VH-VL binders against Probable DNA replication complex GINS protein PSF1 (gins1). Designs and how they scored, part 17

Target 1, 191 residues: Probable DNA replication complex GINS protein PSF1 (gins1), of Dictyostelium discoideum (Social amoeba) (q54hr6)
Amino acid sequence: MFTKTAIELIKELRGTDSIPHYNDTSIKATIDEMIALYEDLIKTITEHKEQKKEPFYLQHAITFHNSINRDKRCILAYLNERLNRIKEYRWSSGQSLLPDQLKERLSQNEIQFFSEYDKILTEYNSKVGLDLTIDPQPPKELYIEVRVIKELGEVVLNSGCTVNLNLNTTHFLKRSDITNLVKNGSLEHII
Key: E = the ipSAE of ESMFold2; O = the ipSAE of OpenDDE; V2 = 0.75 times the mean of E and O plus 0.25 times the DockQ between their complexes.

## First folded at step 5 (VH-VL; framework fv_namilumab)

Design e7 (from c4 with heavy chain S106T; at its last look DockQ between E and O 0.44; V2 from the best seeds 0.00; counts 0 for: pae E 6.0 > 2)
Fold by OpenDDE, look of step 5:
Structure e7 (fold): chain C 191 residues (1-191), chain A 123 residues (1-123), chain B 107 residues (1-107)
Amino acid sequence: as target 1 above (191 residues)
Amino acid sequence: QVQLVQSGAEVKKPGASVKVSCKAFGYTFTGYYLHWVRQAPGQGLEWVGWIYPNSGGTNYAQKFQGRVTMTRDTSISTAYMELSRLRSDDTAVYYCARLGDSYRSTGFYFDYWGQGTMVTVSS
Amino acid sequence: DIQMTQSPSSVSASVGDRVTIACRASQSISNYLNWYQQRPGKAPQLLIYAASSLQSGVPSRFSGSGSGTDFTLTINSLQPEDFATYYCQQYYSTPYTFGGGTKLEIK
């Protein structure tokens, strides 16, 4: 009955691990529903007052009111979750530039949000002299001992050094060179 | 298992239109962008455009603007690409490809492809 | 449009060899680059995404590196099934564009 569109909006978002295309149509439809419900609410209250309807007649008013609130909560939840995913993307990607594919699925407000969020993060990184998106944990050591848990063979590191990362071999490498390899499970940190 | 199955080979005359279908299996059809990429014989890959099945929204490469139409039927998880005013240089294998991504990932990539549809345009 | 240039266009190698393929973008695309492998008569298959992330199921002998304008695909210890054509693809800006391809042939 009521709030069907809003519920589907939430389901769409929850059904994907991506940032889906901004569903302007469903949002507008939900807002239109809310407006219509509000009109019905006012009409119901007015009729009750003027015609001295039975007390249970006001149950309709309660239903309309609750439905409006439900729609509101759904829209806000949808928007909030999308913003959270946008923030997460910024951290995960470590990039200040959005690809067109992502831009095209965001609302203008979300694009602006990303830009502002990026500025804040970039400014903070600059102040602390770190890129927190690369390594969210403060490095304690410049070099770390790691074990190769996935055969990679000869690998050229970011530093330009070439290393043979054979299965079950141990290496003492610069943390900055192997962060991604550790994250993807190719290397294991030896404590 | 995710699978994209395309319609069979087409032979068309110049000036005609061709409509290629791509049926999706093994995933939520409306949840992923579907792209079309073509490859002329012995040549590289060329991006044609994408469709978002949930809304039907599309984005075409400028080269194909006015000639290409991408549509979908969500009830049967099928996407369509229609190319009109065909020319000899439209002869190619046309692929549909699903765009995969995650907000926790850094990439947008074509993780699954159809088998391709050969479209031959000849007089 | 962003032009993607691959080099070399063709390379001959033997099983067990190390092969490096270069891809250059006409402008900075950050790390928004994918690598695909295409065998004759088959659709392309994803190898690397986001310049350096290995796709699930792809052998670890494949690796990608680079950012900005210069990217590299490396295949360590070539296997018989690796002889194919490789494409880089940028997804920074529409239209998405592919490199011209690099055909890896058996020596």
Scores: ipSAE 0.811, ipTM 0.920, lowest interface PAE 0.6, mean pLDDT 92
Fold by ESMFold2, look of step 5:
Structure e7 (fold): chain C 191 residues (1-191), chain A 123 residues (1-123), chain B 107 residues (1-107)
Amino acid sequence: as target 1 above (191 residues)
Amino acid sequence: QVQLVQSGAEVKKPGASVKVSCKAFGYTFTGYYLHWVRQAPGQGLEWVGWIYPNSGGTNYAQKFQGRVTMTRDTSISTAYMELSRLRSDDTAVYYCARLGDSYRSTGFYFDYWGQGTMVTVSS
Amino acid sequence: DIQMTQSPSSVSASVGDRVTIACRASQSISNYLNWYQQRPGKAPQLLIYAASSLQSGVPSRFSGSGSGTDFTLTINSLQPEDFATYYCQQYYSTPYTFGGGTKLEIK
């Protein structure tokens, strides 16, 4: 039966809340099936052009075309859902590194995708002075907006975070981390 | 109900081999990694390795490389751990444990454990 | 091999006490740390995953903290059923190693 292998790829994903091992074998088998169906479709078309139209050729061609498209949609859905789970893992974990058990489940392209996705997130977090993935919940601690009055450069906060406090820049920081800097006039609280 | 049921206790002499079984119930056996962890009497936990039942792929702690073989039979949802050239310091309870995980919870942890199989190696 | 050093190896405490158990990794493991409880004669049971996330059904008196190399398990109001051995376990890299355990005994 056509498309059975492709359907099993989707069932594998739907049967788990994890990222299962990349199923290279079933993907290859599905691609091989698509190639075989495509070759048969082309043969059907050329027979039609070289002979009187037979009543079954159009119906046969539609069946092969639909099977090819179903296989393609299944593979794309499989790959896209895996990428979505990888993105959600990066957001939820807050970590730039993959544990070995997860990494061995991924294809090389998926590992590279995680690396590039991580780079984009860390670059954005650096520009806003906050790691958006450490706690995806709204922060419960009081944050205040401050303007840098004296050039401080890179400062390591009590939380262990590093922030760049350049003159006349504004930041959203925990009050507890910067109380002394506001008190001594290095930072100005913007109410 | 998810359950892991292990084979019974074994008594072996040094130099022999032992094969412990772990039968899975109540979940898709091929969809989860199965790990083996041992605990010598009165001592802590020691990781032995894992098997991925779908592919049969394995990973062993270096301490056990060359002495341990993990296999499975997917038709009866059963994993096996065989430890060869037994020594007295291999005396331990051997557990099989399922690796539970979710990309949403971000954890990889042993969510279901077998009851343990005592392996005693004595002269 | 990532070595997990757990301290203390044993602690004696009374019901109602607050107990803190430390676990240190020989290298950074991010937050890839679990805490297990093992009662005598039973297999271990998960308490905390991802360093600080409480497993479903675990009482809120248990909490975990830490990242990188330094981690703690805290029991805020010790109950009679909490007298057991506690293990940290890293899952960042194979072999997945456990701490040496902390036996919590009644005073």
Scores: ipSAE 0.087, ipTM 0.602, lowest interface PAE 6.0, mean pLDDT 83
ESMFold2 (binder alone), look of step 5: mean pLDDT 91; pTM 0.920

## First folded at step 6 (VH-VL; framework fv_namilumab)

Design m1 (from e1 with heavy chain G31D)
Fold by ESMFold2-Fast, scan of step 6:
Structure m1 (fold): chain C 191 residues (1-191), chain A 123 residues (1-123), chain B 107 residues (1-107)
Amino acid sequence: as target 1 above (191 residues)
Amino acid sequence: QVQLVQSGAEVKKPGASVKVSCKAFGYTFTDYYMHWVRQAPGQGLEWVGWIYPNSGGTKYAQKFQGRVTMTRDTSISTAYMELSRLRSDDTAVYYCARLGDSYRSSGFYFDYWGQGTMVTVSS
Amino acid sequence: DIQMTQSPSSVSASVGDRVTIACRASQSISNYLNWYQQRPGKAPQLLIYAASSLQSGVPSRFSGSGSGTDFTLTINSLQPEDFATYYCQQYYSTPYTFGGGTKLEIK
């Protein structure tokens, strides 16, 4: 029940070390879909309220509810991954200055987040008498690049977003979402 | 294998226009900015501008504003740079270059370059 | 615009020498500086990005250092294929700007 729009958001971040342009269009389209799904849900409740507690009614309501929650989780996963890349950028650069090219890629909220994160790091470093970002160690790697060794097809991650894990394809995925697939030999970690 | 292939050398008269092409191979054309850099004979590198193929958005150096136009055709993974009202001091090799980047290293860099297109402006 | 100044404009050296090339920005650019090598008749090639990160496939004899306004490219134990022109380039602010270049010539 994932739409093309929700899948598109997550796919943009896979297999790349870039911070791509904030996908305002796809986020708005996903939110519009969630609104439409919500309106369909309340319409279903309104028109079929006498069937409430019946198996068929419950299945219908559960389907709509699950679709809305999956879209929400995909947006949150997308936004959280972007914020993690922004944090790693700050640790890597060791600087409060953002290059123009990166400013063009970030949303207003992301620019604000960078500013606030930088302020926290700068204040903390000042108080402890050292600079934690001088010769920085990158944050512990949360995402890893993997190659599909065993055909898995379309898989739903713990984040609720779906990925197509086709034989011999490579993906950049959250380590916690795929630990079992790496352990059982379905995915191979690429260093 | 990533490759940028540019159109052949051009000889133009002062006042004419030239349109240079740069065709991308081996990567998703719309995922990377394409920059244009020129080099006059015996001189250094000079940035002309960029185009973002996904949106068609562009930015040009002030020196070329009003004379340069950058476009792209996503169906054939090709970027174009057109320079009008040519002067003798526009004689240069024009390069297209892909802007690579990495959040892990805080880098934005020209990781792949076209072979260059010699544009000669003479009477 | 941010001006990039390289020194020297040319340097003569012998195989096995250590060569240092300097690059100065007219204002602070953090570590947002790249180094390129250009061999005669060829397009430039990326050597170093983000002031000190070595591009994959580039020999370890090349190294970069510096931050803010002063940057250095060092070639330890020069090889015959290293005789080329070297350019620094800032990416902190548009327009992107290059240094004037340093030509490395055989002594």
Scores: ipSAE 0.617, ipTM 0.817, lowest interface PAE 1.2, mean pLDDT 84

Design m11 (from e1 with heavy chain T30R G31D)
Fold by ESMFold2-Fast, scan of step 6:
Structure m11 (fold): chain C 191 residues (1-191), chain A 123 residues (1-123), chain B 107 residues (1-107)
Amino acid sequence: as target 1 above (191 residues)
Amino acid sequence: QVQLVQSGAEVKKPGASVKVSCKAFGYTFRDYYMHWVRQAPGQGLEWVGWIYPNSGGTKYAQKFQGRVTMTRDTSISTAYMELSRLRSDDTAVYYCARLGDSYRSSGFYFDYWGQGTMVTVSS
Amino acid sequence: DIQMTQSPSSVSASVGDRVTIACRASQSISNYLNWYQQRPGKAPQLLIYAASSLQSGVPSRFSGSGSGTDFTLTINSLQPEDFATYYCQQYYSTPYTFGGGTKLEIK
């Protein structure tokens, strides 16, 4: 449905230590969907004001609005996780050099982000007389692996992304999205 | 498990072409770069090029430009390397290798290799 | 192209010995260096990636170190199955390049 393409973005990052190719196609498709939903929302509002012909006006308006917000949050979650992986790459390499293989996988904005992040680290290290990257810090754990121990079916996360939490399936999900499901015993944290 | 299975040995005359296949098992073929590396008898490893199966994009070592073509068939998870205008010094074992990676260690590495295909060029 | 030079080209050793193999890049490659082991008649196998990271399943007697242009592979307490040829490989820039190899032989 409305979040199909956005869910694919998050799935690419689940259970992998890779920085996969920037998914321009799915991001563009998700943005196009958001635009179409917004246009449909405006039509629904306009029809209501002019004639009130639509008997389920409020229901349709809420559906369009919620779908737009879900798509937006999924894109932001995807982009933020990629940036976190790029930061870790810089910490683990300890140098300003990007290998050609990684350049092939990053968007132009991500390459620029790496350059600016590197500049900040290099400048800070030079000013304080130490190299922080000689002892890299692991990133804060934003995503955790969980196993479904109670059938939940299709669930919409706080990030707006939908997942099918079927009994005995495993998922790599943002910790904040599933804290309550882990606490109530529906999901089991895999360490 | 992950496995790369290559086609069998080939014997060719100078000037001929050879096409080596590499079939992938146990992972999503389109998501990993496939590299080709050769090794002449008694010599070291030499990089030939790569193909990215998802896009069909390729990059070749300059030494092989105009003679090598890399392709893939995603429906059967198979990569191909065709080398044309063969010379005796093209006699080598040709390997396909999957490029794995890890952002946690800044790594890109050949984590799985095919068994190798011996290509003999003789008159 | 980045040239990779290994030394020595061959080394003779006994089981239980500590062996060190050197690899030098013609320009700085950060930590973007891998080490592979090739047993006779077999395809190469990954040992170390990113200069110092041990591949899963590889014995802890193997270790890698270095950055920039100078790298080493160390095998402490050599075992019979370690007699093979070892190659370094840079992945900083295309074309990917390998060292000439170091053959580890029984003394």
Scores: ipSAE 0.625, ipTM 0.817, lowest interface PAE 1.1, mean pLDDT 85

Design m36 (from e1 with heavy chain L99Q; at its last look DockQ between E and O 0.46; V2 from the best seeds 0.58)
Fold by ESMFold2-Fast, scan of step 6:
Structure m36 (fold): chain C 191 residues (1-191), chain A 123 residues (1-123), chain B 107 residues (1-107)
Amino acid sequence: as target 1 above (191 residues)
Amino acid sequence: QVQLVQSGAEVKKPGASVKVSCKAFGYTFTGYYMHWVRQAPGQGLEWVGWIYPNSGGTKYAQKFQGRVTMTRDTSISTAYMELSRLRSDDTAVYYCARQGDSYRSSGFYFDYWGQGTMVTVSS
Amino acid sequence: DIQMTQSPSSVSASVGDRVTIACRASQSISNYLNWYQQRPGKAPQLLIYAASSLQSGVPSRFSGSGSGTDFTLTINSLQPEDFATYYCQQYYSTPYTFGGGTKLEIK
């Protein structure tokens, strides 16, 4: 399957409380994969248009389209999770200052996002007469540790990325992706 | 579970070089920055630099620039610090320390330390 | 370089006392400050990170506060094992710098 590189982006965020180095290499590789898939999709559609009722063209087109959308969702999930961690960092630090080591890990767009987010918080606080970041919002738990109680095999998460859930293995996964599996007893939350 | 084990004490002459090792156990070595901190006898702590084992990227305190080199071997989960052109005032216990991170609290902190390596520089 | 100044350099106290140690940065460092405890002949141990976050396994009698330039470590109801040297450390800017240390001695 064509989504292997995209899955690696999500994996590097899993199980870590850091904001890791921006993975420009994997993002570019995933985008290149999406471009290749898109070109294959266009070719498949063009060939069908010219050749009439080519057997399996719909299946090929659907497969390519779904793969592109999965890659896109994985990239957006990765980028959105990083931005959420940057927002949480700002709330906890209470200041517009970033450590120099953290600056080296962020993309230029993420540094700009931090600056813009900081301005929004500063403007809001000045109008309300409070500094809300001095009493930071309670952290939102995005990932939880689970053990597989029932063999599930390869599962596609809501983010579009896949994981292999083998019996008795332990995983650190996004709560929203596995709520139903915890509720039905397939996964056990490690508290 | 997590443990950092350093090489043994060294005695060197002024002008020599010393290479201290720090072997990591119980965690993914490439996922965490490794720092080096020294402490002269009866004195406080002094930061030397860091290495990020995943990339091999390093940052050194300006005071040591040109004399210190930090490297790692990911196949054996070991970090190294080499200090050259040793002076008597380089006599110190040298510690390696792992950097833990928490974006939820905006923390970068040395959560596990090696036992220290005594480096004595004397004629 | 950011200079970290600790006060006092030493303090004598009795078991059950409350002790306060101060740390001042030469420029604003937000909450990017850690506190470590070092016992004689041992490596330092993390107590508090990000100015006020208690490290797992550290007794609740330890607490940290402050932001910007002025920071405080407080030990409520001293225990015998607390007699050690304490260091603050900033991680806002390289080179990372430590305070000079505060030695907590038995009265």
Scores: ipSAE 0.709, ipTM 0.893, lowest interface PAE 0.9, mean pLDDT 85
Fold by ESMFold2, look of step 7:
Structure m36 (fold): chain C 191 residues (1-191), chain A 123 residues (1-123), chain B 107 residues (1-107)
Amino acid sequence: as target 1 above (191 residues)
Amino acid sequence: QVQLVQSGAEVKKPGASVKVSCKAFGYTFTGYYMHWVRQAPGQGLEWVGWIYPNSGGTKYAQKFQGRVTMTRDTSISTAYMELSRLRSDDTAVYYCARQGDSYRSSGFYFDYWGQGTMVTVSS
Amino acid sequence: DIQMTQSPSSVSASVGDRVTIACRASQSISNYLNWYQQRPGKAPQLLIYAASSLQSGVPSRFSGSGSGTDFTLTINSLQPEDFATYYCQQYYSTPYTFGGGTKLEIK
């Protein structure tokens, strides 16, 4: 039956909470099936174009067309879901580095995608003075609003974020990153 | 319910080989990496390697390269670790452990462990 | 290989005490660190993953912190069942090395 390999590709992905190994073999097999179906479709249409049409041959062509489209949709769904999981991993981990095992599961294009996505996110965080991904869950330690009492300039926090702590500016930062600065009077907690 | 059941204790002579089994229950065996970790008597934990049962792919700690072979039989949901050219410092409890991971939590961790298999190397 | 150094090797404490265990990596491992508890004669059990995330079913008296090279496991208000050996383990790169362990004993 047509489209079996494409359907199994989707089932593999939906059956796990992980990012599984990129299934290059099944993708290639599905594309090969699409090509073969397309060639048979064109042959059928060409051979019967010059004859009296039979309803049987029209239904045959429709079946091939629908199978090609199903294969295409399955491949796109597979690839899109993998990209969504890679993005979510970046958000949940808060880390610019991938563990070696995860890198081995990704295609080259997917590794490049992560790198570009990370670059965009890192540049945005640097420009805004926040790290939007440091704690994707409610932290045990609360974020607090602080006002800068002493000019500190650019400060690198324990999380790796860079923040400009200019006099009288207000920031929303993790309590654990700034405890000493609040204790020494450089920052004031805003209620 | 997830469970890993290992083969029984073994006594071997130096130079021999041992093959420890780990049978998985309660989950899709091919969907999770399986790790082997050993612990010499009174000592800490030492990572030996992993196998990915779907592909049969493996990775070993350099210390064990050339002496360890990890295999599996997916039809019976069982992983194996074979250690050859045994010597006295290979005496340890050998554990299998399943790797859990999720893209939502970004964790990679050993969430279920076998009961351990004692391997004793003596003359 | 990434070396994981735990300190102290052993600690004596009483029920109700607060204990901290340190773990240091020989290079940055971001937050890719787990903590395991091993009771005598038993297999290890996961406590914490990703440096600070509590595994399901683990009491809230356990907490983890750290990133980069320095990590801490804290046990608040020790209970009798907490006397065991604790191991950190990195999962950034193979081999997935463990710390030497910290044995927590009754004082």
Scores: ipSAE 0.539, ipTM 0.806, lowest interface PAE 1.7, mean pLDDT 85
Fold by OpenDDE, look of step 7:
Structure m36 (fold): chain C 191 residues (1-191), chain A 123 residues (1-123), chain B 107 residues (1-107)
Amino acid sequence: as target 1 above (191 residues)
Amino acid sequence: QVQLVQSGAEVKKPGASVKVSCKAFGYTFTGYYMHWVRQAPGQGLEWVGWIYPNSGGTKYAQKFQGRVTMTRDTSISTAYMELSRLRSDDTAVYYCARQGDSYRSSGFYFDYWGQGTMVTVSS
Amino acid sequence: DIQMTQSPSSVSASVGDRVTIACRASQSISNYLNWYQQRPGKAPQLLIYAASSLQSGVPSRFSGSGSGTDFTLTINSLQPEDFATYYCQQYYSTPYTFGGGTKLEIK
């Protein structure tokens, strides 16, 4: 049976909630199979031109053609799913940098993809003046009450407002202004 | 239930080799990185290296490069760490630890640990 | 290699106290930091991953914060079972490195 490698490739990916190592070997093997199938198909058609309408050769052609297409679909599905997971990682992590281990799992093209995706997201965040990766759901309130955990003194917020963030003081501030300060542990959200 | 079970305590002389095993239960062994971390008595944790059971690929800390060999037997879901040319400062509890991660959680962490294997190197 | 520095090395506290442990990386590691708890004679156990994400099954009194180089583990309302040694660990780059540990002792 054909397309075994391609099917296993998909199963491998579906079997984990991680981003596994890019399986170049299986991809190459699948491509090689596709090429072999195609060459065989062409050879058969060429050598049996007069019998091309015979059921045997029609079935052969259909089978090989379908197998090639199946392999193609599997590879594309694999690649697409990986990219989706990479995108999801960018959103979930909120980070522009990949850890080494994750980089090791990605192909060079995927690393490039991540970089480009990151740029797009970063640009968009800047445009809207928000970090959308922090709260995927729209906040119900524009302002939040926070407590200063680390002494920061006089700070100029993104809005241009100046605030004195002294240790253990509480403030009611705009979320967009203090997102980074909350993230870095300087401020604590008071529930 | 995920469980990592390590081999028993070892006593070795300087210059000898030790091979510690870690058998994994309750999950697909080949799908997760297995790390080894050691801890000298009364000291902190030190990363030794990792093995990816599916491929057998490994990465070792430079400190152990040339002395450590990590292997696995997928048929019995067991990882091995062999440390050669043992020295007294190799005396430590050696842990195997599974690395968990998810593209949704965006973390890489040691979520399950073996019970540890005490390796004592003494003349 | 990235050096991880924890402070304090030891801290004494009482049940019900709020405890804060600091971890500093020699260079930026983004949020690629984990916190582990190690009880005497036991293997480490994961508490926090990705600097601020609580591991499943871990009490909510544990929280992590920080990014870049400075990180904090906070234990609100200390419980008797919380007396242990805590380690931060970066996974930004190999080799993975741990902090020196913070031993939390009962006052």
Scores: ipSAE 0.706, ipTM 0.861, lowest interface PAE 0.7, mean pLDDT 92
ESMFold2 (binder alone), look of step 7: mean pLDDT 92; pTM 0.937

